# VHH binders against Phytanoyl-CoA dioxygenase domain-containing protein 1 (PHYHD1), part 4

Target 1, 291 residues: Phytanoyl-CoA dioxygenase domain-containing protein 1 (PHYHD1), of Bos taurus (Bovine) (q0iib1)
Amino acid sequence: MACLSPSQLQKFQEDGFLVLEGFLSADECEAMQRRIDEIVAKMDVPLHCRTEFSTQEEEQLRAQGSTDYFLSSGDKIRFFFEKGVFDKQGNFLVPPEKSINKIGHALHALDPIFRCVTHSHKVQALARSLGLQMPVVVQSMYIFKQPHFGGEVAPHQDASFLYTEPLGRVLGLWIALEDAMLENGCLWFIPGSHTGGVSRRMVRTPAGSVPGTSFLGSEPIRDNSLFVPTPVLRGALVLIHGEVVHKSEQNLSDRSRQAYTFHLMEAAGTIWSPDNWLQPTPELPFPPLYT

## First folded at step 1 (VHH)

Design c11 (framework vhh_6fv0_2)
Fold by ESMFold2-Fast, scan of step 1:
Structure c11 (fold): chain B 291 residues (1-291), chain A 123 residues (1-123)
Amino acid sequence: as target 1 above (291 residues)
Amino acid sequence: QVQLQESGGGLVQPGGSLRLSCAASGFTFSSYAMYWVRQAPEKGLEWVSTISGSGGSTYYKDSVKGRFTVSRDNAKNTLYLQMNSLKPEDAAQYYCAKIRTEYWSGGVYFDYRGQGTQVTVSS
C-alpha cells in the first residue's frame, strides 16, 4: 500500500483510528506466528515466576524482580503473563505456554522477522503518507490474548504511557495475525476521542520502589455505548492515534486473538518524556523507521 | 462494586460429590468469563476451570477432567462447579474469580475473588 487516499486521511483525522484490511498477506502472518512459536518454545520463564516464597521478605524481593524485569524490557525480548495465571508465590495455575500474555518490547529491533515487517516498504510508505518526517520505532509487542485468560484491556490512551511534548506525536500500528472478532476480543474505539488531550499518565516511581510505576490523574468512567467495535480479518492493520480512547473485551472464545503491534514517534520537534517507563538505551536508541 | 460469594463446600468421603455455587454481583455477569481456583493448606493457588461468558466453552485442569463440570446460569448471576468422584487431593478452599488485565504493566492477581468455600475429603 503506497499511500492513504484523501478520504482515508480525513477519516483517520476525524475518528483517531483507521482500518486497512489486507495489509499483510497470509504468508507474512504465518512467518511471524512461526517465529513467535520458536521464541515461546525456548522461553526462559523469569526466576521470580517459578519459585514459591513463604516469607514477606522473599515476596518483596520477587515483586522487585518483576518490577525490574518490566522496566528494563525496552531493549529486550521478554515474556509477560496473563493476569490470574500465577499465585503470589509465582506458581503457574495453567501451563506456561498457555499463560503468556505478550512478548515485548524490542521485537522490531532484535528479531530479523519482526524487524523486516516493521521496516517494510509498505510500513514506510504508510508513515510517509501520514506526513511523518523523522519517525522512530519506540516499542513492539506480540499479544496472544489467550482463550478464556485473555483479559479485558480497560479504556486507555497510548499517549498516557508513551507521553510526548507536544502531544499528537505517537502512532500505534496494530496488525491482526488472526481474525479479531467480537468473540475473541477485538478492539473497540471511541471515535473522535483523540481531540481532548490525555486524562492520566503512567510515570516511573523512584528507583528501587515497588510498584515501579504509578498513575498521575485518572481514567474517567465512560459510557460503554460510546465505544464502536472494530472487528478485522487476519492481516489487517489498524492505525491508532496516540490519544484515541480504546479498549478490548475479554477473550471469551476458544481461539486466541494474536496481534503484532508497534509504536512510532515523530522525532522532529518532539520531547520523549523522561518519566516514561520506556526509555531508549545506549545499546538501543530508538531506531529510525526510514531506511 | 464486584462481589463474589461461594457456597456448597463440606466434608465428603473419597468418591463422593459436591456442587459449589458462586453468587455474583456488581458487574454484567454474562459478559465475563468466570474461573474456579483452589488452594490447599500448604500449597499455592491452583486453577481448576474456566467458563466463557455465554457458557459455550469450558476448560479444565487435566487432573479434574471428566470428574468436574463447570456451568453458569446468567439469568441468576450464578456460577457452579459440579464435583464428582472426589479424591483426597481435591481437598482445598475453592474460590470463584473474575480476571482483569492492565495493558502496559505486569503483575499477577485476580481482579476479584470471594472468601471461598472449604472442601474436605477424608478416607
Scores: ipSAE 0.000, ipTM 0.228, lowest interface PAE 10.8, mean pLDDT 81

Design c2 (framework vhh_6fv0_2)
Fold by ESMFold2-Fast, scan of step 1:
Structure c2 (fold): chain B 291 residues (1-291), chain A 120 residues (1-120)
Amino acid sequence: as target 1 above (291 residues)
Amino acid sequence: QVQLQESGGGLVQPGGSLRLSCAASGFTFSSYWMYWVRQAPEKGLEWVSTISSGGGSTYYKDSVKGRFTVSRDNAKNTLYLQMNSLKPEDAAQYYCATYRDSGWYTFDYRGQGTQVTVSS
């Protein structure tokens, strides 16, 4: 179940990602989906907070990153919307519950259902089997990937956005709450791509400058044939090395591709970059994973 | 072959001081971040301190801040941990450590350790 075998550990080390089918039960998935429905039903997003989340372009990510709503979301539960769901005045063109791209970034800390899943014994056992000494949870998000609106996520490395010194200290856990298949935009990975460091970094710019974030370096253009699709069933967990190159295609189906994802950082001997958009706050320092 | 050898441990009274050393060989010491970690019996490995490759950045576990100071001498391939105001909870086997590859979440290289005992 949660403890990795030696062959699974070696596969993760060689490929930079690993699929664990059946990690969550159907009941666990349903509890998380029901809880997110309750959160969405009570959603009250003022006009000035109705921001579209870009999944395709660096310019759009920088523009969103310069907003206070995004940059201060690390200790909050906030709503980000799919591209094309607002008119010029900020009114919804699609029902609000079908327009959300993601909810982030402190579900793991602020919501009891998501906290329970994130700190579950099986997640802790998984982290221990990977050798994490002092893992902390740095962020979490619920991703909807809406039918027809759920856009492509361009090739990237998580460590470009969650940068540490030394590299190799960030681990993504991505849990399918619905079957994630080719048609609804499953994950794609370049196996072994985690061994070359990072190609770029998203950093905060000095206070008072515009835009509020910028990229150092660039994401290289890669042959699409290097990517392997990673379809998984509801309840699967995908381990994602912080430096493995991955992407997802547009959701072409009539079904969402809901997933819960969170990131761990090995805090032992690691410096969290002060230039990262995401920072711990006095109200929410990065919580230890182990209880 | 990477080799790390700790020394300087011993028995000390509460409030006392010890200076640990770690002699490194078999790798380009000046290019690696170095770590002090400790382990008490029946407990897991616990991170204590980190120092950058050039020595310009240092980081500490909250419970040792202000009491412990990590330093390094790259010309001598040696890492140090100055421990002041030692408490009973600091008693442990102390290891210097580094990562073989920044891509992994474990200390691939560590020495045999040096025992620190704090008692009257």
Scores: ipSAE 0.005, ipTM 0.256, lowest interface PAE 11.3, mean pLDDT 83

Design c3 (framework vhh_6fv0_2)
Fold by ESMFold2-Fast, scan of step 1:
Structure c3 (fold): chain B 291 residues (1-291), chain A 121 residues (1-121)
Amino acid sequence: as target 1 above (291 residues)
Amino acid sequence: QVQLQESGGGLVQPGGSLRLSCAASGFTFSDYYMYWVRQAPEKGLEWVSTISGSGGSTYYKDSVKGRFTVSRDNAKNTLYLQMNSLKPEDAAQYYCAKGYEWRSGSYFDYRGQGTQVTVSS
């Protein structure tokens, strides 16, 4: 059942995240995985277009080519690679299909399988139960978290990258397409960390400047012991408040940790920051969730 | 009805050892990750250790690695925490928590009263 009980809603409000096991059936997960296999099989990435996706702030800010490719991906389906999968000449050390970090950021709009899942009646019912009046889908990603190569995602708040005025208007939906366990890099959260706002923002720098993005403010130092691991089974959906502090560790295991994630914004009474890396385009304005 | 009952706490000198136990009932124990968490008077709630449903994977807070060992007996529906070389900083109320509730940040409904660990000379 996609509708939240009063108890679940209260828990989400208190903790800033909520796990809904069994949100997607095994068949629904398999359909998305088969579709991604088809997309990957058609992947043709020339050497000069290969971009390693870094989750480290300093590396991302330093890599203008990576940043430019990322910043223009909002209305595209683009491929980002794990670190260490290329030799010094840019040749794959691991088969290409096992080298992909993620595919982003318009799967929800450009692919019929992902569009259907994103706009499903149970997703809409969930959004309505949270009180969203005019939710729009701002981005989507398929995350592979490859065996041995799946890099960590440092502690962060989504609202630092997807900034709105007022705050509290962004919601992440993260769906496990494989069991997400400690060994393969599950999510970790600091419960209750969403109540203090954001201390930093990633903003675009002027076109052609180096780096292409910069941070305003600074991430506060958090005691690592405050993080709670959040392992989930295949088909689980994790609701992620835009301001909750979360991370994932490196995947040192022999299995991937595939997930489909997308972000909603409440459009009613909300200003999407023009400084955000992600912008709607004339070709793809943020699509309304409700159909 | 999910129930978790902790035991094995007590007063120990620095460098001493204790073994905590958690008796679980009301759910299929082997299907769930289990957690040890603690609450010290001077600190907030802290995650200490995790064990997978099969017992094949274990994880620890950095400050307890090499000193604490989590284990489980799925035939007895019991979770254990072996604590060696205890330090004053380890003094806390220790709770076991069920995986699903901890995933939602809500292990409160599935934790017991806890067991108190005191470390003093």
Scores: ipSAE 0.000, ipTM 0.187, lowest interface PAE 14.7, mean pLDDT 81

Design c4 (framework vhh_6fv0_2)
Fold by ESMFold2-Fast, scan of step 1:
Structure c4 (fold): chain B 291 residues (1-291), chain A 122 residues (1-122)
Amino acid sequence: as target 1 above (291 residues)
Amino acid sequence: QVQLQESGGGLVQPGGSLRLSCAASGFTFSSYAMYWVRQAPEKGLEWVSTISYSGGSTYYKDSVKGRFTVSRDNAKNTLYLQMNSLKPEDAAQYYCARETYRYGSGWEFDYRGQGTQVTVSS
């Protein structure tokens, strides 16, 4: 049941990313979108978790609340919002369902529809064809990339946020639930950029500090001409090497660019950094992918 | 605007050689793996060869291994197929094709050229 050909494996090794069209059927995409609509309809997010205010005291209070909400989301289903969707009092300026940036980070474990997709036989076959021996699922996100509000994602490497020793142990799976095109903010990659390691890490700060994370090192400035756009159709899966440099542009269109993404880690011979913002909990250790 | 144009086909005797070329335009040629596929009269399309985007890996149908060599020149946006020791069963319309992948069906191509005819007879 090998999913990938030797040529595809080589392309992934050489480029650091690989597009697989038609990975999910239209019915599978519809089921995930319908499920997320149900989750959004029941959304209840405390006022202090919604956005930052302009005064220093309000900024400190809201940064602490938002930081705690973010840092403890690894074993939860939580809501994160686009910038500019709240007034100073935290009231929605846009309908709530049009204001969500992403939902994270344990959809793969806590929601039966997302668990089923994440642990599907075809995902497992894909992981086996890539040579993963003991893959675990470390996190998942549903990304909306809202019309007009969906901001750019600056150039980065996933391994800067999901750091392991050795490097090269993290794999992103990014699935388009809507066509992802230039106009609505598709992915862009620098092919072959995964071979230089990482120059920046996001780490937790000591408990009680604000903000709850900081960066060690800096993201290098890269020539924008090196980026290649990666438009894909609904149902496509994009494999993303943990160290490949990628970005997405702002969504300037009137349509969202919904995607479901999750990360695998090869657990065999790998140390998950204790400094990572995301940690397994006693209630939810990273679940093995293979069932 | 994607265009693939094959050339180099013709009539050869058994044991002869031909070199096929495929000129690519309208896309970043160096970003795609490329295929050679063929179709003989009254038969379906057969995969013949694959070359990775860099040219570092090549793959062949078992019946052509050791006789055919695929190569590419990314600076010239050109794909090649050197065919040696041609057999009557190699007679077909030969097409170059650009890589795509559809899950469940494996390797596919989203663009194919018009083809170049290879005939093997005395």
Scores: ipSAE 0.000, ipTM 0.279, lowest interface PAE 10.9, mean pLDDT 83

Design c5 (framework vhh_6fv0_2)
Fold by ESMFold2-Fast, scan of step 1:
Structure c5 (fold): chain B 291 residues (1-291), chain A 122 residues (1-122)
Amino acid sequence: as target 1 above (291 residues)
Amino acid sequence: QVQLQESGGGLVQPGGSLRLSCAASGFTFSTYAMYWVRQAPEKGLEWVSTINSGGGSTYYKDSVKGRFTVSRDNAKNTLYLQMNSLKPEDAAQYYCAKDLYWGSDRYTFDYRGQGTQVTVSS
């Protein structure tokens, strides 16, 4: 049972994140990993669709944010690669299966295994216990964080990328499919950082311009001592408030740090920003979580 | 504002030892994890070692594990790398870094040091 106790609800409200160990069984994790292996084995990414993911802000704007392949991925299952894995002609410098940064952004809707996990009774019960009235699923990602290629993710707030009016309407669910420890790049949070609003927004630029996205505002420099590491075991779920400041360090180990993550939005009384890179499409409106 | 000054490099015979130092200033050293990275001629930048802010957790590139030891003295704002059983393959310019990121076909990092040269030859 995924219902939160009063003390867990209080901790989430105070800290902006909450760890739920043992949320998925080993068998559930293995099923998702096996399914991703099948998807990767059938991967066919033509040269014109090869898009690198960058953990640096400027490179995210140029390589990931500016490409049509990224901007139109919200209703697709698409592959994004670690930086440095292609030569100048777009040929792989490392095996393709070891080059993938993430798969996104509609696994929750388009793949039966990921749809089943996302809409599971446990997830729905968790959302209800948090008071969500009309939650919809806005995006999902499978993150590999490859050994030595899995770069750091700079400090950020999810609501900067998934902006709503009012704020406080987005919730991240991050599930460890492998132990996530200091050495392979676990999550780090600034507890209580979710109470000050957002410092920046990623917005779409006018159609046809390059890059395809830009930032309004800036990410403030924060003392690294404010970050608390959040190591978790395989099967753990981490609840992430849309405005909590978090990051992950480089994967400096010889093992990956695979995770499945998706975002919910409370649709009741909420305006999804038309400036967000991610938009619902006629083919895939944001699906209601509750079934 | 951030400054990193590496020292302790030199020429050593195969099987020899060197101890590298990195003097840090311009930031609260004791609150940051620190990194050693190296760049050999005709090769990209390679990560070598990591030490957490308190010094209790250390990580190493597989090829140097058991031969290299990273440590730090937070009271002196100094990072160290003890290198034993040096091999010709270890010859490189060594840098300490505060922030590390994989970029392009090599690592990129925010550092202010000039590095220290390690040469291994008979």
Scores: ipSAE 0.000, ipTM 0.127, lowest interface PAE 17.2, mean pLDDT 81

Design c6 (framework vhh_6fv0_2)
Fold by ESMFold2-Fast, scan of step 1:
Structure c6 (fold): chain B 291 residues (1-291), chain A 120 residues (1-120)
Amino acid sequence: as target 1 above (291 residues)
Amino acid sequence: QVQLQESGGGLVQPGGSLRLSCAASGFTFSSYSMYWVRQAPEKGLEWVSTISRSGGSTYYKDSVKGRFTVSRDNAKNTLYLQMNSLKPEDAAQYYCATDYYESGWLYDYRGQGTQVTVSS
């Protein structure tokens, strides 16, 4: 049921994104939401990732610890918080359930429920329909986009952060676990924007530097009228070409916009950039998608 | 017409216990996370505890962990806070709150509260 029709394949090639409604059942969505609630209940985030220290020395140690926590998250399940949710003592100013921005980046490998969804027959069939020969899973995230606190995601291309040589080898799969509408911060795309390459790359800075990443190049300012909103219902999957320009607006509503997203890379004839923040480890090489 | 009605507050000695209740009506209680928040005189509103819609996940302010237990009965539309080993620092007006809010602000739907006094 995940096989693309010729017209769907053409639309993806022309636009750089494609909506597949009803990709997951309500029961599948609910199972993932229940599992994430369990993961959050067992959450243990180091103090240095929660608070800001009041002295210059303490501020530098905090920034270094948070940077290391992010950069080493590729083979872990780690928690990242919305801005402004902690006081100076590290106490939550909003409930923890409402303070998490995302959980990443190895849910697909380390959690049975998310591994099952990621390697499902319908995901594999979809990847085969797109002509992927040796796809590997490079990362996954559970995105909460909290009511009132879920910030905008500025216009970007995924390939800027997950850079490959040649380009065109990364595919995002974004699954709505709740209805994603204009009001709660759905995705917006610039159709056809995937044909011009990338304007910037996020690269690691030298070891011990803060921040741990920097950009080579710059994101161009684009006319907001070029973006088209892409509202989808719970269970929909959005295919995202690695080079298509997309964004999401701030969640100003009273409901979250939860989504599970993961990225595939075609490994055949592809060089994963050693400058990418995310690297495979000996403990977790990028797992092949096909079983 | 969301209504939240707290009860169970009172005067207690340090080390004592109280059980707070919150009766909810006007919305589908089992579909929303519930919160306990408190406000001491001349201080801002402080978050105390959260319970998920199913009751499967609970969270606490660091200073109350191990002493307070939040629970809910979805069949009775009632939220509870069991408070043990009470300290003078716990003295405050306690409110229950929910994510269902008209203005888009967290804790907009709060009851009248119930007063907890701990003698020093």
Scores: ipSAE 0.000, ipTM 0.116, lowest interface PAE 19.2, mean pLDDT 81

Design c7 (framework vhh_6fv0_2)
Fold by ESMFold2-Fast, scan of step 1:
Structure c7 (fold): chain B 291 residues (1-291), chain A 122 residues (1-122)
Amino acid sequence: as target 1 above (291 residues)
Amino acid sequence: QVQLQESGGGLVQPGGSLRLSCAASGFTFSRYAMYWVRQAPEKGLEWVSTISGSGGSTYYKDSVKGRFTVSRDNAKNTLYLQMNSLKPEDAAQYYCAAEWYDSSGYYPLDYRGQGTQVTVSS
């Protein structure tokens, strides 16, 4: 079953993103949210992951530990917190379950429910309709975008972080598990912005450095009027071209904006950059999407 | 030492029923979600079902929904899988598994038993 019509495929090619309403049922969304609530209730995150980097020596040591926690999360399921939710001692200022920013980056491979959704027949049919020959799953995240604390995501291209040669080989799938609207921080895209390549790359810094990543190049300043808001209902899937410029604003509402997102790479004829922070490991090579 | 011991597998005709059990020890059973996973010959592990620590939430692979029922008895530290209307495609080694959490992350299928074989034929 091809998931996309020819007109939908053309729209994706022209705009660099595409909304598919009703991709997951309400029951499917509820199952994923319920499972994540259970996981969050048991999370254990070390103190050094709760502290912002500073010029103080003890804070610098904690920042290195937090950097290592992030950089080695590609084959793990780990917990990351919103900015401003900890006091200077690392104590929660709000309940832990309302402090979590995201869970990443191997939900698609390690958690059975998320693996099942990621490798579902409808996801595979969607990938086939886009012409992917040997897609692999490179990462996944459950994003909470907490009420009031859910920070903005600055304008960017996914390919800057998930760099390949050639470009055009990475595809984001972003699934709304709650309505994503203007007030709770929906996605914003610059239609057609995917045709100019990338202006920067996030690369891993030498071992032991803090932070563990840096940018080569720079993000250009873009006119905010070029961005189009993309509100979607619970269960919608948003296809995101690796080079399309997108962002999300801070969540100023009383509702979270939960989403499950994962990235595919066409492995046929593609080189995954060794400089990317995210690398496959012997324990978890990037799993093929098609089963 | 965490131990998981499966039992209840066997040979059954298509359309038949089996009840699998998993006896757990070495951890606070009622705190953690439990899983049933299966592996057919020459195939990878396939998730079948999940049940929350309290038993209040259950999850199923689409192909078994309505035919299989997961349950648990926290007083006896035992997990169950009631399998009805068995199909040849359900034939596999069935394992129970337990999640784990520590400061390094969440591990969904960290502990796994030795398995019990389910054969559906003729």
Scores: ipSAE 0.601, ipTM 0.846, lowest interface PAE 1.9, mean pLDDT 88

Design c8 (framework vhh_6fv0_2)
Fold by ESMFold2-Fast, scan of step 1:
Structure c8 (fold): chain B 291 residues (1-291), chain A 127 residues (1-127)
Amino acid sequence: as target 1 above (291 residues)
Amino acid sequence: QVQLQESGGGLVQPGGSLRLSCAASGFTFSSYAMYWVRQAPEKGLEWVSTISGSGGSTYYKDSVKGRFTVSRDNAKNTLYLQMNSLKPEDAAQYYCARDSPYTYWRGSSEYLHFDYRGQGTQVTVSS
């Protein structure tokens, strides 16, 4: 359902999120999963993700290398790993293909399968129905949420990490490539939480600092009873307002919870914060969504 | 268009020093890790050094540790390799190379994780 009804638009405006079941066909989901399997099968972990040292000073140097690998990933396809999957020497304790947390952040631009899905007619029609005039794609990632290792994602607002002036200019599109249920760590939202602005901002620290980012402000402690679970079937798309509070719980199941997600920014009348970790580059300025 | 241009090579005596430079253009230099790689006569490409985009992390081939120092000036889009205590075994064509946006291995050329390299600068070590 590429075109949103008036009632769907109203629900999105009121709640800050909206589920569209059956957005991708089974064949479309399979094509993306096959492509990611190819990428993973040919994976080689660079020196920046792994070091051979285990001393106190060398652990600090290792953290610095990982920080730079993350901060420069905005125009690249890079691998990020679940916690606890490496020994002190950087050797895998879990098979490499079962150790990946996510792949980010330019799949939408650099991979032809993910580019085609991101710029598909139905994604463009959806963005037009929401009133976006000059949407650009700012980032994308493939999230594995591995069985037993896939950790909790704490309550947050996307706009804290993808900050704009004015607020209200960022939209998340989260597509389930596997059923996302309570057992394998589906999304949870606080309906209507998008109306109060942001509680914190992630900003870049001075060059050469570790970590490469810090927070201004803090995420408030919220009553867990305010969160509603949002289980969805494979192929569903979840629209996520940049300021809606959401989370996901640990994957306690024996199955992954794979999803493809990307973010749009309305470029018309918007300032992308220079303090954001993610910046456009001359080689990859944020690509216009509309083709 | 991505361009990498090396300079600073030359003839030096054993124990001498040289400073290589690499001028980069056509991309956001500070967003990419950079490599120095070398090729001696009748040998394959050998990795020498890596520097992160910020310059905060550096890595070296074991045989050059303590003798070579990689650095960068992101304001000038320039990569450097300071080579001290040069040995005959260091004689080679030296190339700078840009880190690949893809980290997955596709073949021997991608094993070093770079997608572009310059035309090189020759280093000779003899009396």
Scores: ipSAE 0.000, ipTM 0.137, lowest interface PAE 19.6, mean pLDDT 81

Design c9 (framework vhh_6fv0_2)
Fold by ESMFold2-Fast, scan of step 1:
Structure c9 (fold): chain B 291 residues (1-291), chain A 123 residues (1-123)
Amino acid sequence: as target 1 above (291 residues)
Amino acid sequence: QVQLQESGGGLVQPGGSLRLSCAASGFTFSNYWMYWVRQAPEKGLEWVSTISSGGGSTYYKDSVKGRFTVSRDNAKNTLYLQMNSLKPEDAAQYYCAKEYRGYDSSGYSFDYRGQGTQVTVSS
């Protein structure tokens, strides 16, 4: 069942995260992985990343395009790469499929397999059991966490990037499509860290600036001993409070740690910050979760 | 409904210039990368140029680099292609195309193109 028991609901409220093993079947995971393989096989990176020149000015123009590419990705399916995987001309230094960090940010809306999973009966039942009245889907990502290349994700709170007034309105759903273990870079959480608000915000910079975002506020120093590892099996869903502090270590193993993640916002009584990099568009207003 | 309307094509002598325009409607133009593609008689569709949504990044087919300049006016929902030093091999039907929000199996990243504007280069 996707409905939360009273003890599970209490644990989520106290810790700020909750593991639900066996949320997706093996067949459901395979369908999502095959769909992503299909999307990657049709990737058109040479048209968007290549340049004939090798001057500093051309590198600046490519950086501008990549910033623009990120900022307008909220209603699209786009590819984001590990740093250092392209030469100065935009050619791949490693196979393209081993260079992808993530695919985002509208898989939930634009791809039928990911839309079906995101709006599944069990996801809706889970949201209802958490008391969400008018949840909308704000973004989605497929994260590869490549062997050896999958970098650390520094300690952060999702609400710093997906800011709302009031706080407490954003929920992350993170689904393991492969076993996520200590060796391949599982999630780590600071239990109970969600009760103190946010220390910083990522906001849009003026149009045409590179980078397209900046931080307001200060990053707190966190004691690494406070983090607890959260290894999960393929098909598990990890529920992530918008303000819980979490991270993942570098993937030093020879196995990827693929995951599908998406974020919900309670739309009732909530203001989505106009300073967020991610904005709804006329072509894709944030879709209601409940069908 | 997405609509793209190309204009500015015509007959020009070798070495001449033409400026193509593409009027866009039915989507938030400033959020999409735009393309110019062309198709010559008895040839397949060929990518010519790309411009990012904010206009800060441009890319060109090698054979047109230095001769063609793509630009856009987001306030007017209009895409442009300035073509200088035109050659006989540039003769083709030219289409503007809207970025595909997903992917396509042809290796192009566009999901819609207009009816096109014909460019003829002849002495």
Scores: ipSAE 0.005, ipTM 0.393, lowest interface PAE 11.2, mean pLDDT 83

